# Ledger of designs, part 40: VHH binders against o59646

Target 1, 363 residues: o59646
Amino acid sequence: MKNPKFTENQKEIEKEEFEFLQKLNFIIKESLELFNTNLKNSMKFINYITLPIIMASIESKSFNPFSEIIEKHIAFILNSKMNSLGYKFLPLGYSSDLTYENDNSIIHIDIKTANLENPSDFKDTVPLGINQSSYPGVLDCKIRGKNIKADCKKIKVYPNIPTTYNNKLTITNALLFIYPDYKEIIDEIREDYIAIRELISINLKDILTPIEGSLEEFLNYKPSNEKKRLEPILDNIVRGYFIHDKLRHEFSENVEKDLEEFEKKIIGIAKKLKEREIKPVAILSISIPNGELAPHYDDEIVSGKSWGSSFRYHYKKSGNSVFKGLDNKASRAVFLHINKEYLPVLKKYFDPITVYELTEKRL
Below, E stands for the ipSAE of ESMFold2; O stands for the ipSAE of OpenDDE; V2 stands for 0.75 times the mean of E and O plus 0.25 times the DockQ between their complexes.

## First folded at step 26 (VHH; framework vhh_nb_b201)

Design ae2 (at its last look DockQ between E and O 0.45; V2 from the best seeds 0.00; counts 0 for: pae O 9.9 > 2)
Fold by ESMFold2, look of step 26:
Structure ae2 (fold): chain B 363 residues (1-363), chain A 119 residues (1-119)
Amino acid sequence: as target 1 above (363 residues)
Amino acid sequence: QVQLQESGGGLVQAGGSLRLSCAASGFTFSRYAMGWYRQAPGKEREFVAVIYSGGDTNYADSVKGRFTISRDNAKNTVYLQMNSLKPEDTAVYYCAAWAYEGSVWTDYWGQGTQVTVSS
């Protein structure tokens, strides 16, 4: 029904979602200094993790080398602070690892990082897996570029998370950390790493001993996907050489010189990564509507590319998404932090962004 | 215009009690979290207590069991009952409110009230 009235139960659900949003936002806002301190502690070990970061970067040009570190530090803070609010950590299978309970609710929190240069990951929308919402998404049953459409209005994208667990209300939230692109730093070294892998590949004869047949014939064998076949062994040799000090001096003198030059470049990249602050550009906190609030958010929660396996919450589809059943019209998507140095860029994506200055005296 | 006005500070002997009040205006008091922070001379401002719109509370470890935060939505007032006071509790105490304005979390602060606990 178009614009149906909120039931009293639906209004109560939104009151509980809003109350939790306040608690979550307070936790994160209060914990920003601790989070920054914890990140700095991880950066003490940057020299040990820079090569693994470089090796991982060959799969993506937009790789964020700190994504997993950021997510783990936030998860640690949340686990500690949620307990202080009377929530017990409660991991459930096929749900978020950040799952908690109290007497009345089961809380699911997803921590997401997004690259500022890829706005489809954060601008006006947040991606949802089937374990990250309880709200059925609208299913899009058409094929682009073909005259094939099905009427799928009877079917929704059904998430794995129920709207309640044994009468405890399901509450789902996302924390979205937007970071600058580290592309310039990573691009500088990624091509050098690829060149080092090729150098090792060409010179495998220095460290491989034939068992049967000729080594030249083995190395010149041309499978249908030679790079795919050799990449694991090349990466293993890189780890052996640079991390474990194995195979050193087993290559020719010129190859060893090139490997040593690359090692110096790794150290230089580690310095650049350590010196670049890993402060978020912005932190966005999002209350994802519970499925019992259907149909009030049907226009905002829709299927993803894989039809039945994912969806998106378009939290600004018609302006700011709000708690539609609450009179205060509080936003479901709220900035907790904005790095002022990036404010001009953020205003291009989020017009308007209103930054309220404190008007009361503080000392 | 949001206004937060603290009162109830003063000088008290160790082991004594004080009750701080914070009168709020200019926003929908019952919908938002309220709290107390404090700042001792030469130290950074630190969290003391928070009470959320639903009535749940949380405290810094250093005051847990001695301080109690409460709110009266009819009077738009938040309170901090401070018992078993120690000289280490000496600080300026600030009332705070946290609200969502559009899409941005905004904090509002009072001007502070001095609490001095003598040995």
Scores: ipSAE 0.325, ipTM 0.768, lowest interface PAE 4.4, mean pLDDT 82
Fold by OpenDDE, look of step 26:
Structure ae2 (fold): chain B 363 residues (1-363), chain A 119 residues (1-119)
Amino acid sequence: as target 1 above (363 residues)
Amino acid sequence: QVQLQESGGGLVQAGGSLRLSCAASGFTFSRYAMGWYRQAPGKEREFVAVIYSGGDTNYADSVKGRFTISRDNAKNTVYLQMNSLKPEDTAVYYCAAWAYEGSVWTDYWGQGTQVTVSS
C-alpha cells in the first residue's frame, strides 16, 4: 500500500539522494569526453584477450563483449572521480559495480550500458540486481505475461543491500550509458568465432590426442551429454591458442593459417572501433529510492526478470515519470547527457526526457 | 529574477589572499549546488570548487589545500577563500549554481570577477 505520508526521516533520506545526484551530474559533465568508446586505455589490451572472454555468452543475444569492456572503463573513470570527492572505495562481495563510503553514506553505483539499436537493453525498464539497491521488490506470478501457477502468490524480494549500513544511509544510483550501435562489428566477430570453433571441432581428435589422452573417455562418459562436454573443451582450446599460446603448431598448417588470419581480423576490428571514437548518445542517471521509501514507490518499481530465475528490479515504461521525489516534483531519473541529434529516437523510448544541459544562462 | 553577483576580486601579490563572495537571488538557494569556475585568457573555463546543497565540498587539484569554499544559506551567499595565491591563479572567476528545480535541471552563472595575481 502506498503510504500517503512521508516522515521527516524520509525527507532527509531523499535530500541525501538528490545531493548525490548533484554530485553525479558534476562528475558526468566533467568526464563526458572520457566516456568515449575509443577506450584509449582499454582497447589497447584487446590483443591480449581471446574471443572466449569476449564471447563468453556467444549464444546469448544479450551479451556484448564490448559493452563489458566499456563498463569497466566507465567504472575506472567513476572511481577516480568518486575518490576525488572524498569517497572511499568499499569493496563488498555482494555490492554493486561500485560501492563507496563517506562519513554519512554508503553509495552504490550500478553501471549499465546499451546500444541504441538494441532497445531491449533500456526500453521500458532498466534492470537492477538484488545487490544494487536497498529497495525491496515483488516477484510476480507471471513470466512474460504467462501465469506460472494460478494460485501463485506474489513474493516480496529483499535485496542484499540493507537500507542502512554501519549506521550510514544506503544510496543507490543507476547510470545508463547509451552508445551508438556497433552491433555489426560484434556480429562479425561472433560469426568468425563460431567458424573457428567449428574448425577446431573438426580437428579435435588430432589436436587432443597428443595433449590429453583421457579426453575420449571423458567425452564418452555420458553420451547424452557429449555436446555439453565438447563445447567447453573447444573453448578451452581456443583459450590455449589465443591467450596462452600453448597450442601453436598443434593444428594442421591450413588450420593454423586460418587462426592467424582470424587473429588479425580481431585486431583490425578493434582498431576500427577505436578509430570510430564512439561517444555516448545519452547518459541517464536514476536515483533508486532507499528501501525506507518503499511505501511511496511500491507501484512504480517491480522486481524479477523471471519467476525464481532472476531477481532484478525494473522501473516501468511509464516510469520515467515514476521516479519522482516525494513531493512529486523533481524526477529521480535525469538525463545527464544527451546528443540532440538522437533526441527523436530517444523520445520513442523515454517520455518525458528531462535533460540537464550546462547551458550557460548568463545572468 | 535570478541573480548571481560576484565580489571580492582584485589585484594581489603572489602568496597573498582573497575572499570571493557570490550573492544569489531569485531561486531556492539551499537546494542548489554552488560552485566557482575560472577562465584565464586563452584558456578554457575550468572548475575550481563546489559546495553541494548538503555541504560537501570538492576542489580542483590545482587549488586543493589553498582554496576553501563555503556557503551561508541564510545569506544566500557562497564564498571562496583563496590563500597562497599564485600567478597561475589569474583569471576571471565565475560563480555558478545548479540544481533540479521544478521540472527542469537548471544552471545559473554570474558575470565573473577578475582576480590578478602578480609575481
Scores: ipSAE 0.005, ipTM 0.261, lowest interface PAE 9.9, mean pLDDT 76
ESMFold2 (binder alone), look of step 26: mean pLDDT 87; pTM 0.874

Design ae3 (at its last look DockQ between E and O 0.42; V2 from the best seeds 0.00; counts 0 for: pae O 7.6 > 2)
Fold by ESMFold2, look of step 26:
Structure ae3 (fold): chain B 363 residues (1-363), chain A 119 residues (1-119)
Amino acid sequence: as target 1 above (363 residues)
Amino acid sequence: QVQLQESGGGLVQAGGSLRLSCAASGFTFSRYAMGWYRQAPGKEREFVAVIYSGGDTDYADSVKGRFTISRDNAKNTVYLQMNSLKPEDTAVYYCAAWGYEGSVWTDYWGQGTQVTVSS
């Protein structure tokens, strides 16, 4: 079936989305030096966060140690620059953390980070949560791995964000930061950390004696659905020992020797993380279509991995996703920055038209 | 080929006014952000003003209230009205455009026009 004509209201929506994308792109591009300086300043304190990074790596299948640092620095820049343009910071629940308003619109900006080795998070697509779009997605009505499908024309994946707030237009954007993988550095020490947790676990009797019952019974109690009491206690002892200098010399001499050797390894990892730096491989700026533009983007905004609770915007479907109702057909996804050292890797992931633009524009 | 040509620079006394113009070609002018940067000898380029395609403007703090940026989409021209000029405004002023035709954000620059404010 054919795309209906854009209404005059829909054309005005896309004009406003394009104009905001231009402002956002200018702000971010002109702030890159400040952003890089701020990231370097955060790295001065890497020694204080290296152990928490290592501890978090055990429980996460996808490990992005600097995502929050990146997001906070961009938020700082945006909060200042948006205010100078007459936008007021407007944090809401069940919306983007970076929400702003002026007389005509409510702006939602999400900062996203993607690992260069996980191209499904950035290649021709961007994942969205229900607080990050106003455009309902096509619901995936098949069961994966089966030849079962349903007709679900009556329902879609519906977001929390409305197309307007009290007649102010909703505008939604994503800023996608692609960065290198730090897994190699963390993998060097992960097994050592697991061994240290095991060592502490079998020597708990040196520092913990139940008043009644057995130590094993005490430790096997589940105060939450996800953990026995043992796991939080081990994490607490690790923080106490290595961050706070507590419990030193409470274990046997052989155990203390192993803990001190691990401490030296933590310092070595911190040095490697500092030397790698936090440096984006690429930055993409993406205008996400407003839901009032339905059905014009139904082919591009579909259910994500969490059927019914997430979306994906395929910004490169069939070619380049554009502002379909504007006469200029401008792209909704724009590269603001690339690190030229990674251009061969980026050529691997992006189609020939995108590669031509990256090569010819010489960012 | 993109061309940005500045004009209207010159020598003025402190407290005076100048109006810079920048004629643009080679891109869809009405869809680009337009603006001005300046560079004094031995210093880095400094942001002065920007006007977005929808007409919204922003300024460096050092020029707010004294400078006004505007655009005429019919003439493909951006202007900078500079009032209450000070010797520290002395610089080469560059017209610039920011936008894209494909999917890569880029900027274009003019050759610059000298503004000299005498004490």
Scores: ipSAE 0.712, ipTM 0.915, lowest interface PAE 1.1, mean pLDDT 85
Fold by OpenDDE, look of step 26:
Structure ae3 (fold): chain B 363 residues (1-363), chain A 119 residues (1-119)
Amino acid sequence: as target 1 above (363 residues)
Amino acid sequence: QVQLQESGGGLVQAGGSLRLSCAASGFTFSRYAMGWYRQAPGKEREFVAVIYSGGDTDYADSVKGRFTISRDNAKNTVYLQMNSLKPEDTAVYYCAAWGYEGSVWTDYWGQGTQVTVSS
């Protein structure tokens, strides 16, 4: 049951949260140009990271090849700005991507990336890990609309982050970066990569015998898990060949030719990636409610994709605006950046959209 | 009506000091971040300093250690103390306010005040 009345403490907590939101929004907005510039600089090395990107995207799911780069740049910028504001970096470990400390609060900042073509990452809900909020979620007894058990009771999911650290308030923000989909580029080479892995697999014994004599025993240990053990080894061989140049000419002539052809394709993909626009479609800043504000947001926080390991803020299209403050006047979620060309698409998933655009109201 | 009125600009010699003031009206001052930007001739407007509603401050690297921003909520005024001024600090300085107005993030800007630092 939603408690209709707010305690003074809850109001104070919200005040702190919104103050930080203001700071964060300002920081990000002022840093956008710097962010883009630095990202472009990073692209100078795209040739060296293309293969790792491909390897990481072996799954059929949409993958943003620049996600890690983006996350690191944002982290770098935030760290600099947070320090300027007097916050001390605090490596707590089991927490959000970045954690900071000031006199009154422990700040958690989580960076999220999503692809526009994968709406499951942002459609109707914002995904959170158990280490990204102090607010508990609710685990429903329904999976994809089906009841698991008729007598199943809802379970509260408690996160790793407490509402307070000693006398310091936990404040959590999530930054969601939505990018165009680059799946088509990855798909162009994915099949080739798999083919290369298979090719290596066929020759694995011959390759590994001179390198690691004990590997055969390892692979034969518990045959039911052979595939799981084999895959990492294959990837290791790929890295050894293409990244470290340690396994050149260890293959038959025919296999070597195939590997060379694959290398050319990798270079081609790198070129394509370099030429693409890598700016986000949108950047969303979200102030995640502190757990002390419960149960005001209980209906908006439910279990995520992973049973008991994640939860989501629900974004309701109809009726109640998600991410509102206690007084329902201010939004905890604001778009810091939107490519207007994508606004119609974004509106399909976000309604309403609160955009912090610099509208210079000249007096 | 929202108003931001800058004052305190003028001509100063290199190494000198100026204090800018910005008087605000027409909005809940204490809920807004206040700041200063500057624009030199032929250059883009650039960030100088900000003081958030909670009192925290941030500065551009070029002015860090020389400039100090402060606010008086009772007077609805933000200040920029500029010390050790350099010719490169010559610009029109604009007062700005940033905050949530209703459901919209809003920024307000003053008309600017000229600061000229002579060599």
Scores: ipSAE 0.015, ipTM 0.294, lowest interface PAE 7.6, mean pLDDT 79
ESMFold2 (binder alone), look of step 26: mean pLDDT 88; pTM 0.884

Design ae4 (at its last look DockQ between E and O 0.02; V2 from the best seeds 0.00; counts 0 for: pae O 5.3 > 2, placed apart)
Fold by OpenDDE, look of step 26:
Structure ae4 (fold): chain B 363 residues (1-363), chain A 119 residues (1-119)
Amino acid sequence: as target 1 above (363 residues)
Amino acid sequence: QVQLQESGGGLVQAGGSLRLSCAASGFTFSRYAMGWYRQAPGKEREFVAVIYSGGDTSYADSVKGRFTISRDNAKNTVYLQMNSLKPEDTAVYYCAAWGYEGSVWTDYWGQGTQVTVSS
């Protein structure tokens, strides 16, 4: 369908979006040094937080637990800067990581983190949740080239965020922070964690009976969901042992030795990570089109990872890996920061790379 | 004059190993990222591996777990250990350097070394 001509209102919306993008660029550039400083400070407690973070993300997918820590610090810094510029924090529970209001707009900032070694997190697509954009997406009948149903119809997906809050325009921006690789280290500790869980599982009855007499009834309550109940119990045991030191000497000598070894490994990994200079190699800012600009960006935005299971929006590569303005003159996706040393590698995943060079116009 | 000289290429059977070396001169080696690219016949040049000035490494997905990049700053040399080689790894391998020369970002390339993996 020939994309309808954009209206004057749509042009105005885009103008506001791009203006904010420029402001955000300024904020990020001014904050680069602060981001680095905070990262160093956050690592003070790496020995205490590494295991809990890993436990929280046992998914088969490569996650960077350190990225989450970094994300929180980034959010803190951004919040400070936004406030200093006169933006009012708006605590919307369903919204992106940070939400603000000014006289004319409600601003959503979503912080994304990725590891350079996990291109699925940023290559060709940037995943966005239904609370990260006001632009409606489409859930396709095909997932990764496979037809789900022969008679399947595309479903329009509506986000939680409206295009306007009363008379204020919704502006959404995603910030992607790309970090260097810790994947191998994380994978190592993940495997060890899984091994520990398995070890505990083998002796679960023997362990739990003296500790918690009521647990057997709990496990047997719904036999069809036994596995789902077992996992949280195992995690509780792990936390009790490693975090709270409450379950010491409740295990056989052999199991105890294995647990001690695991602890040493965690500490070792944490130390190694602490010694590394962890800095983003790139920061990519993406101005997500307001829903009022639909359907101009339907080819660039798709919804969902899988049929009926995820309603995330994906930045889809259409010729290049950037969003364009309505007139195709400007990019909605721009690098706010790049370590140039990493440029050759980044070019593998991003083509073209548009770097916003701030001509210091003082906001 | 800046020079990057690759060596260590040749013919190897599938499953075999090779170690490529790149000797660098004419610039401050320790301040540059060093990397390897490859180009197969009829294909575009593609990234293989990089080791940054700080020692961090990155690999193409196709070679991850099989190839290892390392550097010796004292010798101004970067290495690529290639294990478990496959016919698909057949290409001319190029050494590359990139970094700041003063205030100017610069990249350098070697002439390449042929790697042939037979089935």
Scores: ipSAE 0.021, ipTM 0.399, lowest interface PAE 5.3, mean pLDDT 77
Fold by ESMFold2, look of step 26:
Parts: C-alpha cells; sequence; structure tokens
Structure ae4 (fold): chain B 363 residues (1-363), chain A 119 residues (1-119)
C-alpha cells in the first residue's frame, strides 16, 4: 500500500525521536546489571516482608508483589542517567510518569508493567493514557468486535500532550517491563494463613499470659464467637507471634505444632520469592510517534475502548513498528532485555523479536 | 590523546584459543561500553561483542558460546577470550569504546590486531 509522503519537518521529527530512542536504550543497557545487583542485594529483606505480603494478599490480589519497587528503582536510574545526557528533570509529572527537558525537546517517559500471564497488557499493543501521547487516536466504535459505523476510524481522540511546547518538540517513550507471574506462589499459602487465623481464634481463651497492649481488655469485652470482628486482633496476634516472638509456647502442644508448620511455610515462601527472578522477563523500549506525524501512524494509535477513554499503540511483531519517514530502517519498538528462560513464551506473542544492538543503524 | 591498544592476536590452529586484550587511556574507562569488531579482507567491519559499563554483555550470533568478553575497570582493560576458533574467525579485531559525552555520542577505535586461524 502507498503511504502519504513525509514532509521534511516530519522527517526531522523522526530523526529526533530516533536519536532519543538510541540515547534511552543505551542508558538502560548501561544500567541493567546495576539494577539487577541492587535488587538481588535487597533480597536480604525478603524474610522481613514475606508475612506482610501474605497478610496484604487477603485484602487484594497481587500478581507481582514487587512491581512498584521495581518501577521505582528504574525511575531512579532514569533520573540519574538523564542528567548525564543533558536533560533536566521536571518533577511535576502531570502529563506523564517522568518528564525531562533540554534546550530543544521535552521528554515524556512512561514506565509500563505487564504480567506475563496477562497478555492483553502487552500483546500487540501497549496502553497509553490521555496524558501519555501527543498523537491523536482513532475512535473504536466496535460492539462485540463489530464496527457500529463504517467510517468510525476517521473520528479522532485527542490526548493531553501537545506536539510542541515553547518551541520544543515533545518526545514520548514507553518502557514496558514484562514480569513473571507470582500468583501461584502467593496463592499457595493464602488459605493456610486464613486457617491459622481461625486456629488462633478458637484458642484465644487458652492464652493465660497478657500480651503487649490492650488485647486482654478486648477479650474480656468481646467473646470469641464474634470472629469476624476479631480479624484485626487475630492479625495482631499473628504479627506478635511470628514477627515479635510474643505468646510463644502459650498455646497447647497441638496448636503450637500447627503454628510451627505455618512458620516453615512462611520460610518456604520467602525462599521461593527469593529464587524467582524479580528482574523483568523482558524490557521493551518504544518510541511513540509525535502527533505532527499524523496521518502516517493512524493505523497504530487507537482508542482503548469505544468512546475514546484511553489509547493503545500497536507495535505488533516488533518489526511492524518502524520509523516510516526514515525509510523503515529502524524499529520504534525494540527489546532491551530478554530472560532466555522465557524466550519460548515470548515467541508466542512476538514474532519476529527485534533486539537492541549497539550497532543499530545510525541515521 | 585517547588510546586503545589491542594485543594478543596471532596465528592459531582451528579449534584453538586466543585471548585479546585492549588497554585504554585518555578517557574515563569505567563510564564507557567496551567491545570488539572484526573485519575480514573484502568484507565490512562486523560486530563481535560488547560489554556495557554496568557489566551486561551482547554477542554476535556467529560467536555466541565460543567468545567471552570481560573488563577490568581497575586496569582499564577489556578482554576477548576466543575459544573453538574457526577459519571464518580470521580477521583484524578492533577494540572500541562507546558512550555519551554530554549529549554527543562518542566512539573510539583501536588500530586492530590480526587473528589468523589456520585449518
Amino acid sequence: as target 1 above (363 residues)
Amino acid sequence: QVQLQESGGGLVQAGGSLRLSCAASGFTFSRYAMGWYRQAPGKEREFVAVIYSGGDTSYADSVKGRFTISRDNAKNTVYLQMNSLKPEDTAVYYCAAWGYEGSVWTDYWGQGTQVTVSS
């Protein structure tokens, strides 16, 4: 199919986007092993947070218990390295996760995470919020996969980031981190924790020695048959017993045996969490086309739902997303890291897989 | 005043091993990615291996599993251990460094060392 011609301004925009992508890719590659080393060194704290992670999982499901800390550490690395490239951090962040500027550009970098077991977050597309692009999306008018009107794709959905600001080009990138699924590990022990709370509840009246705080007052005030109102108190006893060594040996021998077995399970979970690689399965680096490049990327930026409430960028099969104004010589979406143990799984979703090489063509 | 000096090249029989060294001076070695390219007669210079300042490595497909790149920041030296050498590995091997100085992409190159693999 014949594409409209790129203007000279549009070609210059793509050159600047490509040059920034090269800078970003290089500093991430320079930083990967430091990031991994720091996370590995931090695993000494896993024994202290495993029980809290289990307790928090009762309230909500978490598929990657470390995703926020991993994103935080990547953001720290980016903030450090962007200054070395001559960019100033703009801490407001209103329009994107991370914002920087230099003399001629304003940089928006969004850190995205995806669970390998939830491919809708990374297969074929990456989600963009309205604050995460300058390129107008197209309205998705589908109901159950069928278009409501034939010309629906002609309706534009406008994001919040302008194409330029104060005569500086806006440049938008996404860093997509694909993580392993932790659900199986956390689910393994969730029911056991609930059983331990019930065991403690049944045996509350067996506790003859006061514990720290006002639990004694609560026991005298509320009988044990009000177990649903007791959950905060039971959690307090769990923390006291397993974290602070309170109430040890004050339950019957059979109860203490069950508590000891649960403690062994906590230790086993901590070991499994430590052994699971917490670094990403893959890192995909994506240059999002600037809105001045319309209409050249209209088939790649669409609304995320009918009625235009969000955006998605289609990077399907890494080689499909290229700098079209640079004669399709360079990919807009490249892998910076692939954990080789997951390559067969990744090949289900990405074919071909374009990997960053230091020798990528310079334009 | 930047210098990259390769050493360790020579003639070796197929299946043999060589270790190339590259001593660097005139720039902050620990802040640069270091690597090796090679050029056989009549061919374009091709990528062999890189080690980034943080320690991550990448290799050309033709050398994966046979070559190992490493660096010693205290000695400002990058190494290429070449095992299971083939006649196809015959080339001039160039040491290189890459990095940004401010916003400017900067690369430095050595003069190369000959590696010849006889069958």
Scores: ipSAE 0.328, ipTM 0.743, lowest interface PAE 4.0, mean pLDDT 79
ESMFold2 (binder alone), look of step 26: mean pLDDT 88; pTM 0.886

Design ae5 (at its last look DockQ between E and O 0.44; V2 from the best seeds 0.00; counts 0 for: pae O 6.7 > 2)
Fold by ESMFold2, look of step 26:
Structure ae5 (fold): chain B 363 residues (1-363), chain A 119 residues (1-119)
Amino acid sequence: as target 1 above (363 residues)
Amino acid sequence: QVQLQESGGGLVQAGGSLRLSCAASGFTFSRYAMGWYRQAPGKEREFVAVIYSSGDTNYADSVKGRFTISRDNAKNTVYLQMNSLKPEDTAVYYCAAWGYEGSVWTDYWGQGTQVTVSS
């Protein structure tokens, strides 16, 4: 039998993780109204942020136009509330800047948004970047659909976050916000944006005059990076034209007509975004096991899609993942909010959420 | 059946003290954060104090230094010691518990106890 008992140190680690989860859950639950108010205030400016959101979504391939806004508002709330609990803001790196310390611990909180129509981002699992866990993930060195494999039993996916910092315990948490799908709205305007960039590209002679060499040679030069000079020039012209009302009348009449039609589409998208529901479908709070708890969570923390550079925490692999070393059997994954209009959809993905919630409400 | 029963409220002169108690049953008390909220007439319910399962505490700024929350897990009871009371502290005080036993964060509330601070 290969299942060792929890050491006393491991039990103490889980006690600290559980106690922090309780504090985090309290803060977020008590702050939901403030969060909604802050988000609505950002929405007053939808007509000014729609085009920047479109441009950012193309670069990041994101389908939630509010993801960064959500993250910033939650960060504001946490930074305000965590100080009153004796935690100091302490940004330490590449991932989310929601890092805090007290006398005993370094806290990392990662805020994630997920599309309800993409269950691989939230169903019984949470994706983790290399800076979002201290627990080494099990690595599977096999190519799917091919007879190509290696024996990699001696190696795991190693995170960037240590299990302790300067003898302070590392605690890692995720807050997962599940939202309705925005993909169709973003995809609609994405294709139109790409078409407008192409239109500007073939008409650059109207506003760029070469002095020596051809305009094509100038634009196709690739200075020391992966981007041609053309790409940032096109994005700059889009900003100048639509945001700053510059370069009007510098293109031919046919080009100007197409740019005006795209401007009307931007206005239409802003209206669609304003009409969409801005409340989360569900909010899930997740305590991610510390790496000193190995091997007790090896079945649950495994390599992700990018093998050596990401992992996943499968927090419901065998029912509820719990603090396995604690007698209290508390779940490591906890719903802080459930929009009851979406319960039929949510119970297709989360079992036993319906059973526990119904029992609690009936009692 | 979850039950939270407050006691210890009443009428007190400004500058006086009261100790509120809240007896809890129907859940695993030691796993829950316990706390107090209050509601004055015509105002929204406001946070007063919380004590987490760890024993750590937090207070509203308006009561820091004057109120002390504590818990006795053996008696399933949470207390609020209220010193240097002011007329602004007049409210119905509610005991509350926050926690989970499955995977859904939930809260329970008592019926409230009246505290009246006369000037």
Scores: ipSAE 0.668, ipTM 0.899, lowest interface PAE 1.5, mean pLDDT 83
Fold by OpenDDE, look of step 26:
Structure ae5 (fold): chain B 363 residues (1-363), chain A 119 residues (1-119)
Amino acid sequence: as target 1 above (363 residues)
Amino acid sequence: QVQLQESGGGLVQAGGSLRLSCAASGFTFSRYAMGWYRQAPGKEREFVAVIYSSGDTNYADSVKGRFTISRDNAKNTVYLQMNSLKPEDTAVYYCAAWGYEGSVWTDYWGQGTQVTVSS
C-alpha cells in the first residue's frame, strides 16, 4: 500500500522528534566517558547484590543480570542530564525506563543493552516493547513462516504509550548499548547456580522438615504438578539463605559449606568483572516514530514475537537505513560511539552505520 | 565551506563581563545545535553551554547563572554572555555546531578565542 502522503502535522511531529534526537545525542556524547565506564561503575555495588538478585531470571536465556545493573546505572546518568535540561521526571507505570515532561512534550527513553555475542538482541532488528513506542504494530498470523490459522486476520496492536499525553506530544527514543562478550563469566555463574539448586533439591526433605512442615504437604498436593511447585520453593529457599540470611544452619554442614564456597566464588567473579574495565563497544541512539506518523513506518516496524502472546516491535532489515525520516534524508538512528576494533563485526548487523565521533573537525 | 568564527574574547577583571560571538557559514544554521566549549592550559576541553535548534539551552554547572547562550538564526550567529567572570574561567573558548548534514550527523568547531580573567 502506497504510504499516504504525510501531512503538515506529521512533519511537525517529526521535527520535534529530530530536535529531541539532537538533544539526546548531545547529552549522550557529552557523557560518553561515564557511559564507557558504566559497567565498571555499576559493578562497584555488586558486593551488595546477592546471587538471587543477580540471577533472578537465570532460566531465561534472554536475560542478562549484569545488563540490568548496567541499565540502572545508565538510567541514573540520563536522569541527571535530563533534569539539567529542565525536564521533570514523570513516573508513568506503563511507560519506558525513563519518562519526562516539559512544556511541549512527554519524553520516553528506553534503555537497551546487548552483548555482542548474542546477536538476537540487535541483529537485523532492535526489539521494542509495547511500552517503548506509541507506534501501533501488527501481529501477523504467521510465526516463523508457519501459518497458525489460515483464516486468521492480522490484528493491530496498540502500545501502552499514547501518541499524546496531557495534550503534549509523546516522543520516544531508544538507546542501545552493545557490550563485548562476558558470557563466559555469566555462564560460569549460571552453572554454579544450577548446581546449588540441585544440591538443595537433593536435600529438600531435610531442609523442609525443620523449616516448615506444611511445605511437604504443599509439594504432595496434586502430584502431577510436583515439579512445577518444586522449583519456586527451591528458589525461595535460596532467597531465604542469600538475601534474608534466615536459613543459615538449617542445612547440613556439607550443604552449608558448599553454599558458602559458592558465595565466595560469586564475589570473586564480580571482582574480576570490575577489573576487566568492560566498556560498550557501541552506543546507538534511535528516535522511534510517534504513532501519529502511522502508517508511514508500517513496513519498517513489525510487531510480533509470538502471535497472541508476548510481542515486541522490530525494525525490518530493509535495504534502507534504520528508521529514516519522512523525507528519507536523515536517519533516526545514529551511532554515538563505536569502538573501531569492533566495526567490522557491527557492520554485519547494521547497514549503514552512521557514526558521530566527537572528533574536532577544525574548520 | 563551513566556517565558525569566534570574536569578543580578551582580558577582563574578575567580576567583569564579556560577550562572545560566533559567526557561522556553510551549513544550515537553524538545524544545528550551537555551543561553547573551553579549554584551560593543561586541562581537557570542557562543555560550557549549548543552545539547541529548538531554542532550549543547557549549561555546565560551573557557569550556570552567570553565562547565557543565545542565537540569532537570521544572522547565523550564536552568543555567549559571560557575567561575573572568575579567574577559573580563563581559557580558550571554542564555538561548536552539531547537527545533520544530509543524512550524516556532523560537528564543526571554531578556532577559538582567548578569554583571560585577572584576579
Scores: ipSAE 0.020, ipTM 0.311, lowest interface PAE 6.7, mean pLDDT 75
ESMFold2 (binder alone), look of step 26: mean pLDDT 89; pTM 0.890

